Miniprotein binders against Mucin-6 (MUC6). Designs and how they scored, part 26

Target 1, 185 residues: Mucin-6 (MUC6), of Homo sapiens (Human) (q6w4x9r395to579)
Amino acid sequence: GHCSLEGGSFVTTFDARPYRFHGTCTYILLQSPQLPEDGALMAVYDKSGVSHSETSLVAVVYLSRQDKIVISQDEVVTNNGEAKWLPYKTRNITVFRQTSTHLQMATSFGLELVVQLRPIFQAYVTVGPQFRGQTRGLCGNFNGDTTDDFTTSMGIAEGTASLFVDSWRAGNCPAALERETDPCS

## First folded at step 18 (miniprotein)

Design fb1 (from hb2 with E34Q)
Fold by OpenDDE base, fold request of step 24:
Structure fb1 (fold): chain B 185 residues (1-185), chain A 119 residues (1-119)
Amino acid sequence: as target 1 above (185 residues)
Amino acid sequence: SEEEKIKEIREEVKKLLEEARKLIEEAKKAGDEQAVWLLEIAVRLLEEALKTGDPERISYALLFLSMALITVAEKKGDPKAVELLEKAQELLRKALEENNPELIKEAIKLIKEAAELLG
């Protein structure tokens, strides 16, 4: 399964359903029982301009009971709050540069993350086949059916992206707005 | 020439690949799953870097290899190997900053030496 976060607010689910939204919050990108230690991948969006429609991905966060890794445009910060020199590794996670503009987080449990740092901060999530039908969040449920990708955190299928995205907020943030176009795309 | 330097680097990287593969087998025997996992990534990165011969990609791949080998060295209690590999990483970072293939070559020498200690 491949999920992409491109431009400022364009998302393509594991099942290849594209959608756009504008929000300024941290969202659950991926949760799964296949992630150890209650692991979750999160996406942080913030304002990138004056307009409310100018929002962009600014960081990706992997959080588990054992690890916290924050990947932003300029640094990688771990659970101790300090920026780390790359390559970085834990027991089953490693973060490293592929090129000057591309960062990768690799895991031993079937999760891969590629981050394009420049010119636009973008992220690409890959999960192994063991994740099929066992994912939830903005990346969808990876079950081969695009029609149910907008399933909320409460298990309700939504017809639009806004309510779907809002359901996966990790905190108290403003409501997301669905847009057909993204100014950062 | 720069082309010749890159050619030399490629050849040396190929040798390192072989050493890394050997170390993977040793790690498997030792039951060090983490080492296996990291070294396999290193091998893939090096292989990918060799496709283009891009010094940047090579440098990043070697940085990763060095990290993987440091992990092995620490588990084996070989501080000399760790030191060599840390120096290699320093050189590689400098190589990236300066776009200097000579520093890559020097780093490779250190990595090879460390790998030999770990084999």
Scores: ipSAE 0.844, ipTM 0.930, lowest interface PAE 0.6, mean pLDDT 93
Fold by OpenDDE base, last read:
Structure fb1 (fold): chain B 185 residues (1-185), chain A 119 residues (1-119)
Amino acid sequence: as target 1 above (185 residues)
Amino acid sequence: SEEEKIKEIREEVKKLLEEARKLIEEAKKAGDEQAVWLLEIAVRLLEEALKTGDPERISYALLFLSMALITVAEKKGDPKAVELLEKAQELLRKALEENNPELIKEAIKLIKEAAELLG
């Protein structure tokens, strides 16, 4: 399964459903029992312009009981001390630079994250087949059915992206705005 | 020439790939799953870097390899290997900053020496 966060406010789920939203909060991208130590992948969005429609991804966060890894445009921060230098590793997670503009987080448990730092901060999430039907969050449920990707944190299928996205907020923040997906934007 | 330097680097990286693959097999025998996992990533990164021959990609791949080998060296209790690899990482970072392929070559030399100690 491949989930992408592109263009600042565009998301494509594991089931290849595209949608767009504008929000300024931290959202759960991926939760799964396949992630060890109650792990979760989250996305941080912030205002990038003057209007409410000018929002962008500014960081990706992996959080578990053992690890916290924050990847932003400027730095990678971990709970095991400030990683002055990459590559970084734990028992089952490693973060490293592929190029001057691309970072990767690789794991031994079937989660991969590629982050494009510039010119636009974008993220690409890949999960192994063992995650099928066992994922929750903005990346969807990875069950091959796009019609139920907008399942909320409470297990309710929503018809709009805004309500879906809002249900996966990791904190107190304003409601998200829904827009049509434009691959050319 | 610059082109010749890159060619030389590519050849040396190919040799390191072979050494890394050997070390993977040894790690498997030793039951060091972490080492296997990290070294396999290193191998993939090096292979990908060799497709383009981009010194930047090569440098980043070598940084990862060095980290993986440090992990092995620490577990084996070989401080000399660790020292060599840390120096290699320093050179590689400098190589990236300066876009200097000569530093890559020097780093490779150190990595090779370390790999030999670990084999």
Scores: ipSAE 0.849, ipTM 0.933, lowest interface PAE 0.5, mean pLDDT 94
Fold by ESMFold2, last read:
Structure fb1 (fold): chain B 185 residues (1-185), chain A 119 residues (1-119)
Amino acid sequence: as target 1 above (185 residues)
Amino acid sequence: SEEEKIKEIREEVKKLLEEARKLIEEAKKAGDEQAVWLLEIAVRLLEEALKTGDPERISYALLFLSMALITVAEKKGDPKAVELLEKAQELLRKALEENNPELIKEAIKLIKEAAELLG
């Protein structure tokens, strides 16, 4: 399974459903019982450009009871608030550079993340087959069917991306703007 | 020439890959699951770097291999191997900063020496 977070706030789910949103918050990308110690992968979006509705990915966070790994657009990697030199490892997670522009986080539990640092901060999530049908969040449910990928944190299938995205907020922030797939101006 | 230096580095990386694969089998026999996991990543990174021939990608892959071998060396209690591998990482970081292939060759030599101590 592949999920991508690309420029212009575009997301493609594990079931290849594309969508776009405009929000400034931390969002849950992926939760699954396959992630140890209540792990979750999250994405941080912030405003960009001159329009109030333009947003972009600024960080990716892996959070569990043991680790809080932050990969930031400023190319800083921290765990539990402490900056780490790369390559870096824990018992089951490693973060390293593939090239001057790409980082990878690899794990022993089937989650892999590739982060493009430049020219635009983008993220690519890969999960192993054991995650099939066992994911929730902005990357969808990985069940092979795109029609229910907009399932909220309360288990409700929504017809709009903005209501779905708002339900996966992990912080106190304003709701995503409705009726916008592309900002005008 | 720069082309001749890169070709030599690629040949030395191929030899180091063979040594790394042998260390993976030894780690499997010892039941060292973390070493197997990290060394298998290192081998994949080196193989990918060789396909490009890019000394920058080779340097990043060698940095990772060095970290994986430090994990093995610490478990075996071999401070000489750790020292060699830490020096190799220092050389590789400098090679990346200076775009200097000769420092990559020096680092490979240290990594091979450390691998021999661990084998």
Scores: ipSAE 0.795, ipTM 0.920, lowest interface PAE 0.7, mean pLDDT 88
Fold by ESMFold2, look of step 18:
Structure fb1 (fold): chain B 185 residues (1-185), chain A 119 residues (1-119)
Amino acid sequence: as target 1 above (185 residues)
Amino acid sequence: SEEEKIKEIREEVKKLLEEARKLIEEAKKAGDEQAVWLLEIAVRLLEEALKTGDPERISYALLFLSMALITVAEKKGDPKAVELLEKAQELLRKALEENNPELIKEAIKLIKEAAELLG
C-alpha cells in the first residue's frame, strides 16, 4: 500500500484514489492498530503562495505514546521537541538521509515514509500487507475499494473530499474558524 | 585526481559491504532482530550508493552503517568500537560539508576497524 502527498495539495490514497484539498491544519494521514503505542501519522498544512486559500504540506509527524517525530520543510527533524542528528533511531524507528533532497523514515512495524525536501516538499507513505483493511485517515482504509476511501472519523462514507478531509483534522485550527466567519468586504 | 579517489572509495566500500553482510549473519545467529533490521537497511543503502558512484550518497550510507554498528557495539558493551564509529561519523559529516573524499576514505578505515572488533 502506497499513499502520496504531492504538489502541495494532492493526495492519492492506499487504494489509489486521488483528491485535492486546501486547509491550514494538522490532519491524520494514517491510524492503525498495526502501529505500536497508539501510533498515528499526521500531515501539517499551512498557507503558501499568494492566495489566502492556497495551502501546502509543511511537515509530517509520527506520534505515539513514546515519540513525536516531526519532519518539517525546513529540513529539521525533531523527536519530542529535540532536534536530532541524522541518522537517528529509536528501538523500532529510524530516520536518515539517502540523498541531499530526500529523508526516509523506516520502521520495524511495516510503515515507511519518504520525504522529498526539494524542490517541493512531498511525502510518500508505504505500508506492509498487514495494514490491509486496518487503516483510517487521509490515506484511506486500504480495503481495495476506492468508493469508501472517503470514510470520515465518524465512520461515514462521504462522496466529497472536503467533508472527509475536514473530519480528519487533529487539534485546533484557528485559521479555519476565521476563514469560515470571514466577511466579504 | 577526483575520479581516482572516488574509484578507491568505491573499492573500499565493496570490501566493507562484505564485512557488513558477515555481521548480518552473526546477528541472525544471535537472534538480534534490531541489528539485522538496521544492518540490512545499511547494506541496501550502500548497494544503491555504489550504483551511482556519488560520494555524497556513499557518505550518507556510511553514516547509517556507522549508526547501525554503534547499536551493535552498545549491545555488546564494546566502547572502543563505539568510539571508532563516532569518529567515523564526524569525518563523514565533515566530508559532506567540504566535499572532501579523503575524509570518506579515512572514515571507512575506522568503520572497518570497528566491524573487526564486533565480528
Scores: ipSAE 0.750, ipTM 0.899, lowest interface PAE 0.9, mean pLDDT 87
Fold by ESMFold2, last read:
Structure fb1 (fold): chain B 185 residues (1-185), chain A 119 residues (1-119)
Amino acid sequence: as target 1 above (185 residues)
Amino acid sequence: SEEEKIKEIREEVKKLLEEARKLIEEAKKAGDEQAVWLLEIAVRLLEEALKTGDPERISYALLFLSMALITVAEKKGDPKAVELLEKAQELLRKALEENNPELIKEAIKLIKEAAELLG
């Protein structure tokens, strides 16, 4: 399964459903019982222009009971708030540079993350087949059906991306700005 | 001259890959699951880097291999191998900063010495 965060505001789910949103928040990208220690992958979006309707991905966070790994657009990697030299490893997670522009987080539990640092900060999530039907969050539920990929954190299938995205906020932050979405851009 | 230096680096990486594969088999026999996991990633990264011939990509792959070998060296209690590998990482970081393939060659020499001590 593949999920991508591209172009600052575009998401493609594990079931290949594309959507776009803008918001200044941390969102749950992927939760699954297949991730150890109550692990979750989260995406951080922030203002990228002169208005709140111009937001883009600025960091990706892997959070569990043991680790809080942050990969940010400034190319700094931290775990539990401490900056780490790359390559970096824990018992079951390693973060390293593939090229001058790409970082990878590899795990022993079937999650892989590739982060493009330049020219645009983008993220590519890959999960093994054991995750099928076992995911929640902005990357969808990985069940082969795009019609329910907009399932909220309360288990309600929504018809709009904005309600779905807002339900996956991981903190106290404003709702996404629907009116500022440009249908021609 | 630059082409010849890159060709030499690629040949030395191929030799190092053979040694890394032997160390994977030894780690499997020892039940060292983390070493197997990290070394298999290192082998894949080096193989991918060789396809491009890009010295930056080779350097990043060698940095990872050095980290993987340090985990082996620490488990075996071999501080000389750790010292060699840490020096190799320092050289590789400088090679990336200076864009200097001679530093890559020196780092490979140290990594090969460490791999021989471990295998």
Scores: ipSAE 0.774, ipTM 0.911, lowest interface PAE 0.8, mean pLDDT 88
Fold by ESMFold2, fold request of step 19:
Structure fb1 (fold): chain B 185 residues (1-185), chain A 119 residues (1-119)
Amino acid sequence: as target 1 above (185 residues)
Amino acid sequence: SEEEKIKEIREEVKKLLEEARKLIEEAKKAGDEQAVWLLEIAVRLLEEALKTGDPERISYALLFLSMALITVAEKKGDPKAVELLEKAQELLRKALEENNPELIKEAIKLIKEAAELLG
């Protein structure tokens, strides 16, 4: 299964459903019981243009009870707030440079992330077959059916990206996103 | 020439790949799951780097291999191997900063010496 975050604002789900959104928030990209220690992969978006409505990907975060790994567009990698030299490892996660422009996070539990740092900050998520039908978040549910990929955090299948995306916000987002009035996505 | 130096580096990397594959089999027999996982990634990275012949990609792959071998060295309690591998990583980072293939060759020598201690 592949999910991608490209062009600053475009997403393609594990079931190949494409969509676009804008919002200034951290979003749940992937949750699954296959991720140890209540793990989740999250995407951070922030303003990227002249208009406040234009946003783009600025960081990817892997959060569990053991780790908070942040890969930022400023090319800094931290775990639990501490900057790390690459290659870096824990017992089941490793982060390393593939090239001067690409980082990879690999895990022993079937999650892999490739981050393009330049020219545009982009992320590519790969999960093993054990994740099939076992995912939720912006990357969809990985069940082979694109019609329900826009399933909200409350389990409601939506026909549009905006309600789906807003339901996957993590934490308080004080802009119009809290009221789902942003004309983005 | 630079082409001849890259050719030499690629031949030495091929030898390291064979040693890394042997260490993977030893780690499997020992039940060292983390070493198997990390060394398999290292082998993939080196194979990909060899296809390009790009000294930058080779350096990043060797940095990863060195980290994978450090995990083996720590499990075996071999501080000399750890020291050699940490020196190799420093040389590889410097090679990347200076675009200097001679430092890659020096790092490979240290990695091979460490692998002999671990084998």
Scores: ipSAE 0.792, ipTM 0.918, lowest interface PAE 0.8, mean pLDDT 88

Design fb2 (from hb2 with E34Q R44K)
Fold by ESMFold2, fold request of step 19:
Structure fb2 (fold): chain B 185 residues (1-185), chain A 119 residues (1-119)
Amino acid sequence: as target 1 above (185 residues)
Amino acid sequence: SEEEKIKEIREEVKKLLEEARKLIEEAKKAGDEQAVWLLEIAVKLLEEALKTGDPERISYALLFLSMALITVAEKKGDPKAVELLEKAQELLRKALEENNPELIKEAIKLIKEAAELLG
C-alpha cells in the first residue's frame, strides 16, 4: 500500500483515491494496530501563501508511547527537541538520508516513509500487506474500495474531502472561518 | 582523474558488499535480529547507490553501513572496530560537505578494516 502527500496539499490514499484539502493543522495520516506502542503517523500542514487555502506539508511526525520523531525540511528532532545526526536508530525505527534531497524512515514493522526535502517538501508512505483493512486516517482505510476511503474518525463515510480531513485533526487546532476558506477537492 | 577515482570507489564498494553479506549470514546465525535488519538495509542502499555511481549516494549509504556495523561491533565487544567506524562516519560527513572523493576512499578503507575485525 502507497499513500502520497504532494505539493498543493494533494493526497493519494492507499486505495489510490486522490484528493486535495486546505488546512493549517496536524492531521492523523495513519493509525493501525500494526504500529507498535499505539503508533501513529501524522502530517503537519501550514500556510504557504497569502490565502488561507494555500497550505503545504511542512513536517511528518511518527509518535508512539516510546518514540517521537519529527521530520521537517532540514532537521530530525526527537522527544526532547534535540536535533539528531543521521543516520539515527531505535530498536525498530531508523531514519537516514538517501541523498541531500531525500530522507527515509524504515521500520521493522512494515512502515516505510520517504520524504523529499527539496524542491518542495513531499512525503511517500508505504505499508506492507499486513496493514490491509487495518488503517485509519488521511491515507484511507486500505480496504480496496475507494468509495469509503473518506471514513471519518467516527467511522462515517463522507462524500467530501473537507469533512473527512477535518475529522482527523490532531491536537488543539483553531477552527477555520468558513467564509475565508477556499474549497478543498 | 576524478572519473577514475569514482570507478575505484565503486569497485571497493562492491567488495565491501560481499563482506556485508557475509556479516548478515553471521548475524542470522547469532540471532542478532537488529543487525540483520540494519545490514540488509545497508546492502540495499549500497546496491542502489552503485546503480547511479553518485558519490553523494554512496557516501550516505556508507554512513548507514557504518552505523549498522557499529551495532555488530558493540555486540561483539570490539571497541577498535567501533573507533574505526566512527572515524569513517566523520570522514564521510566531511566528504559530503566538501564533495571530496578521496575522503570517501579513506572512509571505505576504515570500514573494510573494521569489517575484517568483525568477520
Scores: ipSAE 0.738, ipTM 0.903, lowest interface PAE 0.9, mean pLDDT 86
Fold by OpenDDE base, fold request of step 19:
Parts: C-alpha cells; sequence; structure tokens
Structure fb2 (fold): chain B 185 residues (1-185), chain A 119 residues (1-119)
C-alpha cells in the first residue's frame, strides 16, 4: 500500500483514492495493530500563506510508547527534543538521508516513509501486505475498496473529506476545509 | 582528475559492498537481526549509489554503512572500530559540505579498516 501527501493539501490513500483538504492541525495518517508499541504516523499541516486555503505539510511524526520521531524540513527531532545527526536508529526504526533533499524512515515492521524536503515538503508512506485491512487514518483502510476510505475514527463512513479528516485530528484544531485548490499551492 | 577519483571511489565501494555482505552473513549466524536489517539497507543504498556514481549518494550510503557497522562494533565491544567509523562519518559529512571526493576516499579507508576488525 502506498499513501502520498503531495503539494499543499493533496492526499492519495493506500487504496489510491485521491482527495484534498485544507487544515492546520496534526492528523493521524496511519494507525494499525501491525505497528508495535501503539505506534502511529501523523502529519502536521500549517498555514503556508495568507489565506485559509494556503496550507501545507510541514512535518511527519512517528509516535509510539517508546519513540517519537519528528521529521521536518529543517531537522529530525527525537524523544528528548534534540535534533539528531543522521543516520539515526533505534531497535527497529532508522532515519537517514538518501540525498540532500530526500529522507527515509525505514522500519523492521513493514512501514516505510520517504520524505521529499525540497522544493516542496512531501511524504510517501508504504506499508507491507500484512497491513491490508488493518489500517486507519488519513491514508485509509487499505482494503482495496476506495468507497469506504473516508471512514472516521469512530468507524463511520463520511461523504466529505473535511469531516473525515476532522475525525483524525490529533489535537484541538480548527475544522478542515474541503476546497478545490491547486495541489502545488 | 576528478573523474579518476570518482572511478577509484566506485571501485573501493564495490569492495566494501562485498565486505558488508560477508558481515551480513556473520550477523545472521550470530542471530543479530538488527545488524542484518541495517546492513541490508546499507547494501541497498550503496548499490543504488553505484548506479549513478554520484558522490553525494555514495557519501550518504557510506554514512549509513558506518552507522550500521558502529552498531555491530558496539555489540562486539570493539571501541577501536567505533572510533574509526565515527571518524569516517565526520569525513563523509565534511565531504558532503565541501563536495570533496578525497574525503570520501579517506573515509572508505577507515571503514575498511573497521570492517576488517569486525570480520
Amino acid sequence: as target 1 above (185 residues)
Amino acid sequence: SEEEKIKEIREEVKKLLEEARKLIEEAKKAGDEQAVWLLEIAVKLLEEALKTGDPERISYALLFLSMALITVAEKKGDPKAVELLEKAQELLRKALEENNPELIKEAIKLIKEAAELLG
């Protein structure tokens, strides 16, 4: 399964369903029992311009009971809040540069993350086949059916992306907006 | 020439690849799953870097290899190997900053020496 976060507000789920939203919050991208220690992958969106429709991905966060890894455009920060020299590794997670503009988080449990730092901060999530039907969050449920990808955190299917996205907020943030915008904005 | 330097680097990286593969097998025998996992990534990165011969990609791949080998060295209790590899990482970071292939060559020498200690 491949999930992509591109441009400012474009998401393609594991089931290849594309959608757009504008929000300025941290959202759960991926939760799964296949992630050890209650692990979750999250996306941080912030304002990138003056209008509410100008939002962009600014960081990706992996959080578990043992690890917190924040990948932003400028740095990688771990549990202690300190920027780490790359490559970084734990027992089953490693973060490293492929190039000056591309970072990768690799795991031993079937989760891969590639981050493009420049010119646009973008993220690409890959999960192994063992994750089929066992994922939840903005990346969808990876069950081969695009029609139910907008399943909320409460297990309810939503018809709009905004309501779906709002259900996966990881904090107290403003409601997401569903607008047709340039994916490169 | 710069071209010649890159060619030499490529040849040396190929040798390191072989050493890394050997260390993977040893790690498998030892049951060190983490080492196997990390070294396999290192090998993949090096292989990809060699496709283009880009010094930048090579440097990043070697940084990763060094990290993986440090992990092995720490488990084996070989502080000399750790020191060599940390120095190699320093050189590689500098190589990236300065775009200096000579520093890559120096780093490779240190990595090779460390690998020999670990083998």
Scores: ipSAE 0.834, ipTM 0.928, lowest interface PAE 0.6, mean pLDDT 93
Fold by ESMFold2, look of step 18:
Structure fb2 (fold): chain B 185 residues (1-185), chain A 119 residues (1-119)
Amino acid sequence: as target 1 above (185 residues)
Amino acid sequence: SEEEKIKEIREEVKKLLEEARKLIEEAKKAGDEQAVWLLEIAVKLLEEALKTGDPERISYALLFLSMALITVAEKKGDPKAVELLEKAQELLRKALEENNPELIKEAIKLIKEAAELLG
């Protein structure tokens, strides 16, 4: 399964459902029982223009009971707040450069992440077949059916991306109704 | 010429690949799953870098191989191998900053020496 975060605001789920959204928050990208130590992959979005109605991806975070690995658009990688030289490893996670513009996080538990740093900060998530039907979040549920990929954190299938995305916020951040509206939109 | 230096680097990387594959087999026999996992990634990165001949990609792959070998050296309790590999990483980072393939060649010598100590 492949999930992508491209163009600063576009998402394609594991079941190939495309959507676009804007928000200034951290969102749950992927949760699964296949991730050890209650692991989750998160995406951080922030404004990319003069208003909150235009946002883009600024960081990707892997969080578990043992690690908080942050890969930011400033090209800094931290674990639990400490900056790390690359290549970097834990027992089951490694982060390294393939090229000057691409970072990769590889794991022994079937999660792979490729981050393009330039010209636009983009992320590409790959999960092994053991994840099928066992994912939640912005990348969808990986069940082969695009009609329920917009399933909220409360288990409700929505027809629009905005309600779905807002349900996956990872903290107290502005809801869609509280976000600034681009006057030119 | 720069092309001749890159050709020499590629030939030495091919020899390192052979050594890395031998170390993978040893790690499998020893049941060292982390070493197998990291070394297999290193081999893949080196193979991809060789297809391009790009010294930048080769340097990143060698940095990863050095980290994988440090993991092996730490498990075996070989601080001399760790020291050689850390020096190789310093040279590779400098090679990337300066675009200097001579530093890549020197790093490869250190990595080979460390690999021999670990074999």
Scores: ipSAE 0.752, ipTM 0.903, lowest interface PAE 0.9, mean pLDDT 88
Fold by ESMFold2, fold request of step 19:
Structure fb2 (fold): chain B 185 residues (1-185), chain A 119 residues (1-119)
Amino acid sequence: as target 1 above (185 residues)
Amino acid sequence: SEEEKIKEIREEVKKLLEEARKLIEEAKKAGDEQAVWLLEIAVKLLEEALKTGDPERISYALLFLSMALITVAEKKGDPKAVELLEKAQELLRKALEENNPELIKEAIKLIKEAAELLG
């Protein structure tokens, strides 16, 4: 299972459903019982252009009872607020550089994250087969059915990306916006 | 020449891979599951770096291998191996900053020495 967060605020779910949103918040990308210590993967979006409605990914956060690993667009990696030299490890998570522009987070529990730092901050999430049907969040539920990938935090399927994304906010923040690019409108 | 230096580095990395595979087997016998996990990643990174021949990727893979070997050295209580590996990491970071293959070769010598102490 692959989920991607790419430039222009584009997301592709584990079931290959693409969508776009604009919001300035931290969002839950992935929750699953397969993540130890009540773990969750989160994405932070902020303003990215001249328009206040344009947003982009600025950080990815892995949060559990033991760790808060932040990988940010300023290329600093922290755990629990302390900056770390790479390669870095905990008992079951390691973060290291593949190249000058790409970082990888590998885990012993089937989650892998690749972060492109430059030219555009992007993230690629991979989960093992044990996650099938056991995920929730912006990356979808990984059940092979794109029609219910927009399942909210309350467990209801929505037809629009904005309602779905708003339900996965991790705090008080403005509702997501979807920028229309249709040249006919 | 630069090509000759890169060729030497690749040959030394192949020798390090053999030693790393031995250390994986020894870590399994010792029940050091974290070291096994990290060393297997390091082997994969080095194998991938060798396919490219890119000294930058080799340096990042060697930095990772050094971290993996430090976990072995700490479990065995071998401060000399830790010292060698920390020096190797410093050399590799400098090699990346300076684009200097000689520093990669020096780091490999230290990593190999540490691996022999741990094997």
Scores: ipSAE 0.768, ipTM 0.910, lowest interface PAE 0.8, mean pLDDT 88
Fold by OpenDDE base, fold request of step 19:
Structure fb2 (fold): chain B 185 residues (1-185), chain A 119 residues (1-119)
Amino acid sequence: as target 1 above (185 residues)
Amino acid sequence: SEEEKIKEIREEVKKLLEEARKLIEEAKKAGDEQAVWLLEIAVKLLEEALKTGDPERISYALLFLSMALITVAEKKGDPKAVELLEKAQELLRKALEENNPELIKEAIKLIKEAAELLG
């Protein structure tokens, strides 16, 4: 399964459902029992302009009981809050620069992350087959059915992205705005 | 020698890249946008890894490519390709752990075979 965060406000789920939202919060992208140590992948969105519709992805965060990795355009920050040189390696996670503009986070547990740093900060999340039907968050539930991708954190299927996205907020943030436009892939 | 092994890996990767590019074109024709961007990323990563000649970076790029190809294989309903790619991933992970370039070569072979099945 592959989930993409592109163009600042576009998301394509593991089931290949595209949608768009505008929010300025940290959202859970991926939560699964397949992630060790209560791991979760999160996306940080912020304002990129003066309009409410001008929002963009600014960071991706992997958080578990053992690891905290923040990937932004400027730096990679780890558990101690310090920027690290790459490659960075933990027990089961490796972060390194693969290209001049792309970082890769490889794991031993079936999660792969590719981050394009410039010109637009974009992220691509890949999970192995073992994650089928066991994922939650903005990337959907990876069950091959696009119609139920907008399942909230409470297990309620929503018809629109707004309530769905809001349910996956990691903190207290304003409500997300929805725009029905096709993401650029 | 180690240098010779790396050279061999580079040559095999080049061949694999060619197969991957073919699959990208096919995905475009099929209108599978997800497959297109996924494979394009994989190719870019692998191309850059190849430039470094670093077996570790090459292995990680190959891991991503294999995962991308699994998605394609699943969509096409080719379980054999999936099996090959899963085995390749196993070999690549082992290669990373053991610093064994021979395992990388073997993985490339499997990935290439899978790619050919999908073409």
Scores: ipSAE 0.493, ipTM 0.786, lowest interface PAE 1.0, mean pLDDT 91
Fold by OpenDDE base, look of step 18:
Structure fb2 (fold): chain B 185 residues (1-185), chain A 119 residues (1-119)
Amino acid sequence: as target 1 above (185 residues)
Amino acid sequence: SEEEKIKEIREEVKKLLEEARKLIEEAKKAGDEQAVWLLEIAVKLLEEALKTGDPERISYALLFLSMALITVAEKKGDPKAVELLEKAQELLRKALEENNPELIKEAIKLIKEAAELLG
């Protein structure tokens, strides 16, 4: 399964359902029992302009009971808030540069993350087949059905992206906005 | 020429790939799953870098390989190998900063020496 966060406010789920939202919060991208130590992948969005529609991905965070890894445009920070020299490794996670503009987080448990740092901060999440039907969050449920990708944290299927996205907020923040605009705008 | 240097680097990287593959097999026999995992990533990165021959990609791949080998060296208790590989990483970082292929070649020498110690 491949989930992408592109263009600042566009998401494509594991089931290949595209949607757009504008929010300035931290959201759960991926939760799964397949992630060890209650692991979760999260996305941090912030304002990129003056209007409410000007939002962008600014960081990706992997958080478990054992590890905290924050990948932002400028640095990779782990656990104690220290910027790490790359490549970085733990027991089952490694973060390294592929190029000057591309980072990768690889794991031994079937999660892969590729981050494009410039010119636009974008992220690409890949999970192994063992994750099928066992994922939750903004990346969807990876069950091959796009119609139920907007399932909230409470297990309710929503018709709009905004309500779906809001349900996966990791903190107290404003409600997300859904706009059907040209992806090039 | 720069082209010649890159060609030489590519050839040396191919040799390192073979050594890495051997070390993977040894790690498998030893039951060191982490080493296997990391070295396999290193091999993949090196292979990908070789497709284009981009010194930058090669350098990043070698940085990863060095890290993976440090992991092996630490488990085996070989401080000399660790030292060599740390120096290699330093050279590779400098190579990236200066865009200097000669530093890549020097790093490769150190990595090869370390790999020999670990084999």
Scores: ipSAE 0.854, ipTM 0.934, lowest interface PAE 0.5, mean pLDDT 94

